# VH-VL binders against RNA-binding protein 26 (RBM26), part 2

Target 1, 75 residues: RNA-binding protein 26 (RBM26), of Homo sapiens (Human) (q5t8p6r532to606)
Amino acid sequence: TKLELRKVPPELNNISKLNEHFSRFGTLVNLQVAYNGDPEGALIQFATYEEAKKAISSTEAVLNNRFIKVYWHRE

## First folded at step 11 (VH-VL; from f01 with heavy chain R102F)

Design g02
Fold by ESMFold2, look of step 11:
Structure g02 (fold): chain C 75 residues (1-75), chain A 120 residues (1-120), chain B 111 residues (1-111)
Amino acid sequence: as target 1 above (75 residues)
Amino acid sequence: QVQLVQSGAEVKKPGASVKVSCKASGYTFTDYYIHWVRQAPGQGLEWIGEINPSGGSTKYNQKFKNRVTMTRDTSTSTAYMELSRLRSEDTAVYYCARDHWFEPYGMDVWGQGTTLTVSS
Amino acid sequence: DIQMTQSPSSLSASVGDRVTITCKASQSIDYSGDSYMNWYQQKPGKAPKLLIYAASNLQSGVPSRFSGSGSGTDFTLTISPVQAEDFATYYCQQSYSLPWTFGAGTKLELK
């Protein structure tokens, strides 16, 4: 299942940076930066629900930035 | 009831160390950063640092970086702050306070404070 | 570090008055449209108590006579009407950038 990031600083909103943080929770099968036209947004898809749940449940600051938010993606 | 209960008052000599405890109850300990803030007699508030109890990561005010260590024990829901090489200027009340991990919207619950007196 | 300049340092008021306390940050403390300004009340011998978070949100259990406003660098705390239990010291605090910093405080005294 898919997670949506918000409030990502544009300079950190790139594949390398997001992969550094999120790959520790599981296998990433899709990663879209500047998602849906939002330079501060991203979409991250894990191979399994359990991996995505682990990632969204983590209290670790994304890219050492407490303002970056992680949500379940809504279709 | 959500509360933070701190260890009792301490009297120390210059050059010693102190370790203050902060026991959390009534909430999920790992959902909140623990911050430490001090207040010298008659003075304002000074932020010392923070710890995220989930992974134990810390950030310290540069003023204290080489003298402060923050730790936690998730099994007892307790945070600790150790301050070393004490000086008379470290005489203050030391508070722990919690801040929800999701948004840094200030510290909504504070411990009662621990008075530290450093005198020769 | 972000400096927080609080005004006035002290203030005398009567019960029933409207009181305004200001806080100026040395740089913007806004992130994506939110302001990371918090206000605390402290009485002698007690820990600070959170009143307002994110510039204008009333903390649970705080009376609605307290209100906050502002954005960017300029913020205010308003108490109206002042009641006997409100005589205390008030601190602003930014949670935008580490280290978190406080204003020097405003002591609200009974006239």
Scores: ipSAE 0.590, ipTM 0.902, lowest interface PAE 1.5, mean pLDDT 93
Fold by OpenDDE, fold request of step 14:
Structure g02 (fold): chain C 75 residues (1-75), chain A 120 residues (1-120), chain B 111 residues (1-111)
Amino acid sequence: as target 1 above (75 residues)
Amino acid sequence: QVQLVQSGAEVKKPGASVKVSCKASGYTFTDYYIHWVRQAPGQGLEWIGEINPSGGSTKYNQKFKNRVTMTRDTSTSTAYMELSRLRSEDTAVYYCARDHWFEPYGMDVWGQGTTLTVSS
Amino acid sequence: DIQMTQSPSSLSASVGDRVTITCKASQSIDYSGDSYMNWYQQKPGKAPKLLIYAASNLQSGVPSRFSGSGSGTDFTLTISPVQAEDFATYYCQQSYSLPWTFGAGTKLELK
């Protein structure tokens, strides 16, 4: 249920913007910016696997930035 | 075989509109952006705009001042570009090309081009 | 808009030669360590063909005699050794920001 973002510009890497974008895919239960010390990283957790899968499968550019990448989080 | 096949040559009068089609085959249509690029006779390449994989978002070169409309039909794997209020300077070969959604690594497959001639 | 200044506009070479084409972007086209410069080849009456993407990656099916290098604002395409089928027009293109923009082109002619 966890996704990891990479290459998020610091000015876009905030709770408000990420919440606005990813809430369309489902319920966010956790959201961390600058994840793991990476100012361009973020961690997003959805309530369900299906919601997370929907988000990672989306071909829509995250925050209108095609360089932002979404990966499954590795625990 | 991966390919984009465009509609045939067009001859139009100034002020008219043209709609060019670009049919994709041999790959997953919805995994790629479709771009449109034109080339006037003896000139370089000019980017017109893009339509994202879902077709829900388009972005156009402002140079065309709202004369361009891009659409795509998933059921037929076909992209369309309509250019209105045609001018003589719109005379060019128009290309469609694909670009993978994941990363903008250039346009790796192109249509054969559609020649548009605008003249009185 | 990002302006792409390509040089030279034309050059002559012989088969076997080493040829270099340069492109300069009006601003950096780097993003998180990657450079979004692409190179295309176009022959008369044909659509452009992608040669290099992300500054230095050879597109599948393209001969290894083609290579790309550079970062930031300055990029180069090298053909070595030039073959008979390489005489064509080459274009650089940035995919860093919209609108995508191309260099004016370089026509490689047989000497």
Scores: ipSAE 0.862, ipTM 0.956, lowest interface PAE 0.6, mean pLDDT 96
Fold by OpenDDE, fold request of step 14:
Structure g02 (fold): chain C 75 residues (1-75), chain A 120 residues (1-120), chain B 111 residues (1-111)
Amino acid sequence: as target 1 above (75 residues)
Amino acid sequence: QVQLVQSGAEVKKPGASVKVSCKASGYTFTDYYIHWVRQAPGQGLEWIGEINPSGGSTKYNQKFKNRVTMTRDTSTSTAYMELSRLRSEDTAVYYCARDHWFEPYGMDVWGQGTTLTVSS
Amino acid sequence: DIQMTQSPSSLSASVGDRVTITCKASQSIDYSGDSYMNWYQQKPGKAPKLLIYAASNLQSGVPSRFSGSGSGTDFTLTISPVQAEDFATYYCQQSYSLPWTFGAGTKLELK
């Protein structure tokens, strides 16, 4: 249920922006910016696996930025 | 075989419109952006615009001053580019090309091109 | 818009030679450690063919005699050794920002 973002511009790497974008895929239960000390990183957790899968499978550019990448979080 | 096949040559008068098609095959159509690029006779390459995989977003070169409309049909794996209010300067070969949604690493597959001639 | 200045506009070479084409972007096209510069080859009457992406990555199926280098604003395409089938026009292109823009091209001709 956890996704990791990379290459998020710092100015876009905030809870408001990320919540706005990813809430369209489901219920966010956790959202951390600057994840793991990376100012361009973020951690997003959805309520269900299906929601997370929907998000990571989306071909829509995150925050209209094609360089922002979404990965499954490795625990 | 991965390929993009474009519609045939067009001859138009100034002020008319043209709609070029680009049919994709051999790959997952919805995994790629479609770009359109043109090349006037003896000239270089000019980017016209793009349409994202879902077709929900288009970006056009403002040089065309809102004369361009790009669409795509998932059911037929076909992309379209319509150019209106044609001018003689629009005479060129028009190419469609794919670009993977995940990373903008250029256009790796191109159509064969569609020749457009605009003359009075 | 990002302007791509490509040089030279034309170049003569012999088979076996080493040739270098340069492309300069009006601003940096780097993003998070990657450079979004692409190189294409075009032969008369044919569509462009992608050679190099992300500045230095060889596109699948492209011979290893083609190589790309550079970052920021300055990039180069190298062909070594030049083969008979390499005589064509080459274009650089940035995919960093919209609109995508191309260099004016370099025509590689046989001496």
Scores: ipSAE 0.861, ipTM 0.956, lowest interface PAE 0.6, mean pLDDT 96
Fold by ESMFold2, fold request of step 14:
Structure g02 (fold): chain C 75 residues (1-75), chain A 120 residues (1-120), chain B 111 residues (1-111)
Amino acid sequence: as target 1 above (75 residues)
Amino acid sequence: QVQLVQSGAEVKKPGASVKVSCKASGYTFTDYYIHWVRQAPGQGLEWIGEINPSGGSTKYNQKFKNRVTMTRDTSTSTAYMELSRLRSEDTAVYYCARDHWFEPYGMDVWGQGTTLTVSS
Amino acid sequence: DIQMTQSPSSLSASVGDRVTITCKASQSIDYSGDSYMNWYQQKPGKAPKLLIYAASNLQSGVPSRFSGSGSGTDFTLTISPVQAEDFATYYCQQSYSLPWTFGAGTKLELK
């Protein structure tokens, strides 16, 4: 359900931008920018695993930036 | 084996259009961007644009403003580039090349090239 | 657009020589610790062949006599020792931002 973003430029690392891109994959229930003190990091949580899987499986550039990486979040 | 095979040479007059095909085989077509790059006689390489075959999104070099369209057919693993309102300076060899979606680590497989001659 | 200034435009070498080719980007092509500089070899009548990606990584199947280095704006391709089959034109290319751009090429002529 939880995806972790890395390498997000700080100017794009805000709730509006991340919601703009990720809401097309499903319902977002949590959005944390600058996650864990990393200005380039974010946490995205979808309502279901299937929605999260759809998002991480997408090959489309996040916010038109091919350097932004999406990983499964592991606590 | 991984391969990109392009359509054959084209001769066109100024003002016409050309559509070049690029057939992929030996790999998962939707895992790689397809880029188009051209090379005029005796000149260097010029990037034209890219398509992500998963979803079909495109980005074009603005030098070709409103003259280039890139498409793909995932059922045949084929990418296409159409260039319109041709000019003599569009005479070049046109290449397709693949680039893995995860990291832009350069273009590791290229098509054989398609020669376009635009002459009045 | 990022300009890629490649030098020299041509050079001559003998088998066994060490040659270097330089490429300077008009702005940094680094992102998060990686440099998005790629090098290609092109022989007459053939498509370019990727040699080096991300400044210093050798593409699979490319001989280890090819190496790349640099970061930021300044990059080099080194061929040591030069072999007879290395006669070709070499291009640097940035994959940091669109449009992707290439250097003008360096023609390596075998003496």
Scores: ipSAE 0.543, ipTM 0.890, lowest interface PAE 1.7, mean pLDDT 93
Fold by OpenDDE, look of step 11:
Structure g02 (fold): chain C 75 residues (1-75), chain A 120 residues (1-120), chain B 111 residues (1-111)
Amino acid sequence: as target 1 above (75 residues)
Amino acid sequence: QVQLVQSGAEVKKPGASVKVSCKASGYTFTDYYIHWVRQAPGQGLEWIGEINPSGGSTKYNQKFKNRVTMTRDTSTSTAYMELSRLRSEDTAVYYCARDHWFEPYGMDVWGQGTTLTVSS
Amino acid sequence: DIQMTQSPSSLSASVGDRVTITCKASQSIDYSGDSYMNWYQQKPGKAPKLLIYAASNLQSGVPSRFSGSGSGTDFTLTISPVQAEDFATYYCQQSYSLPWTFGAGTKLELK
């Protein structure tokens, strides 16, 4: 249910913008910017696996930025 | 075989419009952006614009001043580029090309090109 | 817009030679450790063919005699050794920001 973002520009790496984008895919239960000490990183947690899968499978650029990458978070 | 096949040559008068088609086959159409690039006779390459995999977003080179419209039809795996208010300077070969949605690593497959001639 | 200054505009070489083409971007096209420079080959009457992407990655099916290097604003395409089928026009292109822009091209001719 957790996705990890990489290469998020600092100006886009905030709760408001990320919440706006990812809330389209489902219910966010956790959202953390600058994840794991990476100013370009973020952690997105959805309520269900299906929601997270929908998000990571989307071909739409995150916040219209094709450089932002989405990965499954490894716990 | 992965390929893009474009519509045939066009001859238009100034002020007219042209719509070029680009049919994809051999791959998942919705996994790639479609770009359009033109090349005037004896000149270099000029990027016209892109349409994202879903077709919901387009980005155009502002040099075309709102004369370009890009669309795509998932059901037929076909992309379209319409250029209006044609002028002689629009005479060129027009190419469609694919670019993977994941990262902008260039255009790896190109159509064969469509020649447009604009003359009075 | 990012301007791409490609040089030289034309170059003569013999089969077996080492050829280098340069491309300079008006601003850095690096992002998070990657350089978004691509190189294409175009032969007369044909569509461009992608050779190198992300500055140094060889596109599938492209011979290893083609190589790309550079970062920031300065990039190079190297062909070594040049083969008979390599005489064509080469273009650099940045995919860092919109609009995508190309260099003016380098025509590689047989000496």
Scores: ipSAE 0.779, ipTM 0.941, lowest interface PAE 0.7, mean pLDDT 96
Fold by ESMFold2, fold request of step 14:
Structure g02 (fold): chain C 75 residues (1-75), chain A 120 residues (1-120), chain B 111 residues (1-111)
Amino acid sequence: as target 1 above (75 residues)
Amino acid sequence: QVQLVQSGAEVKKPGASVKVSCKASGYTFTDYYIHWVRQAPGQGLEWIGEINPSGGSTKYNQKFKNRVTMTRDTSTSTAYMELSRLRSEDTAVYYCARDHWFEPYGMDVWGQGTTLTVSS
Amino acid sequence: DIQMTQSPSSLSASVGDRVTITCKASQSIDYSGDSYMNWYQQKPGKAPKLLIYAASNLQSGVPSRFSGSGSGTDFTLTISPVQAEDFATYYCQQSYSLPWTFGAGTKLELK
């Protein structure tokens, strides 16, 4: 349900921009920018596993930036 | 076997258009960007643009932005590049090449090239 | 646009020699610890062939006599020892930002 973003440029690492991109995959229930003190990191939580799986499986560049990486979040 | 096979040579007059095809096989077509690169006779390599076949999004070198269109057909695993308002300086070999979506680590497989001659 | 300056434009070598080709980017092509520099070999009448990606990683199937190094703006391709089949033109290429750009090429001629 939770995805972790890395290598997000600070100017793109805000709630508005991340919501703009990730809402196409489903309903966002949580969004934390600068996650865990990393200005290039973010945490995104979808309502369902299927929505999160669709987002992480996409080969579409996040916010048109091929360097941004998406991973499953692990506690 | 991974390969990219391009359409055959073209001879055109100035002002015409050309459409080059690039058929992919041996891999998951939507996992790789397709780039187009050209090489004029005796010259180096010039990047024209790219297409992500998954959603069809494109980016073009500003030099060609008003004259180039890149498309794809995922049902046939084929990418296309159309260049319009041809000039004699468009005479070149045109290559398609693939680049894995995850990291832009260069183009690991290239088509054989399509020769375009623009002559009046 | 990032300019890629290759040196030399051509060189001659004998089989067994060590040769180096340099490429300088007009600005850094590093992102998060990776350098987005790639090297290609092109023989007459053939498509380019990827040799080295991300500055120093050898592409699968490429002989270990090819190696790459560098970071930031300064990069080197080394061939040691040169073989007869290495006669070709070599291009550096940055994949850091669009448009992707190539060096002008270095023609390696075997004596």
Scores: ipSAE 0.541, ipTM 0.888, lowest interface PAE 1.7, mean pLDDT 93

Design g02
Fold by ESMFold2, fold request of step 14:
Structure g02 (fold): chain C 75 residues (1-75), chain A 120 residues (1-120), chain B 111 residues (1-111)
Amino acid sequence: as target 1 above (75 residues)
Amino acid sequence: QVQLVQSGAEVKKPGASVKVSCKASGYTFTDYYIHWVRQAPGQGLEWIGEINPSGGSTKYNQKFKNRVTMTRDTSTSTAYMELSRLRSEDTAVYYCARDHWFEPYGMDVWGQGTTLTVSS
Amino acid sequence: DIQMTQSPSSLSASVGDRVTITCKASQSIDYSGDSYMNWYQQKPGKAPKLLIYAASNLQSGVPSRFSGSGSGTDFTLTISPVQAEDFATYYCQQSYSLPWTFGAGTKLELK
């Protein structure tokens, strides 16, 4: 399922960096930077719900940045 | 009752090592970073490093990078800090303190401190 | 490393006074509209106690006579009115970047 990132510094908000961090939790099937016009936002979709749940449940700092936040995406 | 309880005072000679424990209770241990902070007699506070108990990830103040190791045991909810190649300048009170993983909003619970004396 | 310059180093006050302690960071400690400045009180022989987090938020159980303000590089802790139990040393601390750093402390001495 889909996760929404917020507060991503624009210089880290790119496909290479986000994939580098999030691929450890599973297979990424969709990755959109600057999501919905927010330069600090991103959308990440895993192949399975369990992979997405593992990612959002992690207390590990995203890209070694404790300010980046991960939420479930709401349609 | 949320608390951090540290191991007792230590007296060491220069060149030795010390390992201080910090046992957490009353909360979910893996939801909080554990930081170590020291205070030399009559002096201010100095951050040594942190550990995220969930995965064991650590970050150290570069001043101590080659002499400090932080570990944890999630089964006993205990964090540890080991400082090696001790010098007399390492004489201080060493505190552990917790910080919630979600936001770095400071350290809301501190251990009682462990006094380390390094002398010939 | 972010240097935290705290002023004054010591201060004498009477019960009922309003006191202000300042802390200046060597660079901005703001992130997305939030300032990562924290204030602690430490009494002799005891561990520090968190008073204020994120510049202006009272920690649970801290009396409302303590308040924090500021953003960017300039921050203040205000105690009004000062009470006898407020005799202590106060430290500012940034949690914006590693290593976390503290100010040198301000000793509040009651008359």
Scores: ipSAE 0.514, ipTM 0.887, lowest interface PAE 1.9, mean pLDDT 93
Fold by OpenDDE, look of step 12:
Structure g02 (fold): chain C 75 residues (1-75), chain A 120 residues (1-120), chain B 111 residues (1-111)
Amino acid sequence: as target 1 above (75 residues)
Amino acid sequence: QVQLVQSGAEVKKPGASVKVSCKASGYTFTDYYIHWVRQAPGQGLEWIGEINPSGGSTKYNQKFKNRVTMTRDTSTSTAYMELSRLRSEDTAVYYCARDHWFEPYGMDVWGQGTTLTVSS
Amino acid sequence: DIQMTQSPSSLSASVGDRVTITCKASQSIDYSGDSYMNWYQQKPGKAPKLLIYAASNLQSGVPSRFSGSGSGTDFTLTISPVQAEDFATYYCQQSYSLPWTFGAGTKLELK
C-alpha cells in the first residue's frame, strides 16, 4: 500500500501538492516528504493495495512532472 | 511490427482546417505519449505538441497560437492532430511519433509522415 | 524556450573518418543527474530515427559507432568510423522542457 517517490523537486515536495495529486487514486493514510533524508523523496501510503496499484499504474505525470518516479516501497 | 501509420497527403486552401490521423499497432498504445512534429520543405524539425497516454492532457507549442488540437482514440489506437486557420507557412510534412510515458527519452517510433500543402 | 545551437550546419567526410557534431543548449538540460538530450538521424524522404537518448544512451538497434556525450549545455554526437549509410542529416533535441526544441541540423555529406 506504500509508494515511494523519487526525483521530486523540492518546491513540489510538500504535503499539499502530493495530497492533491494522489488523493484522486484513493484514501491516503500516510504521507511523508523528504523521505529517508532525501529532499527529493516522499512516501505515500494508501488505505488499500488496489488504491496504491491504481496510483503506480497511472500514466499521468505526477504533479505534471514526468521526471518524478513512482516505485513500490520496499519494507 | 511496431509502427505508426499516418493518413494520406492533404491539399488545403488558406483558412481551411486539416485533420491528420496516426494509427498505432504492435504495441500498447496507452503506454506512450504521442508527439507531432513537422518539417517544412528543406527545413528542420519543429515540435508541435504532445498528447499524454490517456488523452486527458495536451501540451502545444505556443507558436501555433491555439490553432492545433490533438486527440486520441484508445479503442482504435489512433491519434489525431487538427490544425486550423491554415496558412501557406503550414506547408510541411507532419509526423506523429511515440514517446514512452515513463521517461521523456525522445521519440523512438515515427509515422511515415503526412504531406500538407497549403496554397491558394 | 530552450534554443539548441547545432554545429556545423554541414560537414564533409570520407568513409572511415571520425565525425563530431556539437549541440549547445541555451540553458542546462540536466535534471537529477541526467541530461535530456536526444540525437536523430534523418535521410531524404524518411522520418527521423532516434540514435541517442539521455545524452549518451544508444537506442536499441543503433550501431555502436554512434556515441553521445556531454552534460549541462554542451553535447556531442560522434560517428566513428563513418560508414556509407551514415551520410544523412542529424538533429539534436532537448526533452527537458516544453516546448521540445531541435537543433537546426547537420548535413553529413560524402567528401
Scores: ipSAE 0.777, ipTM 0.940, lowest interface PAE 0.7, mean pLDDT 96

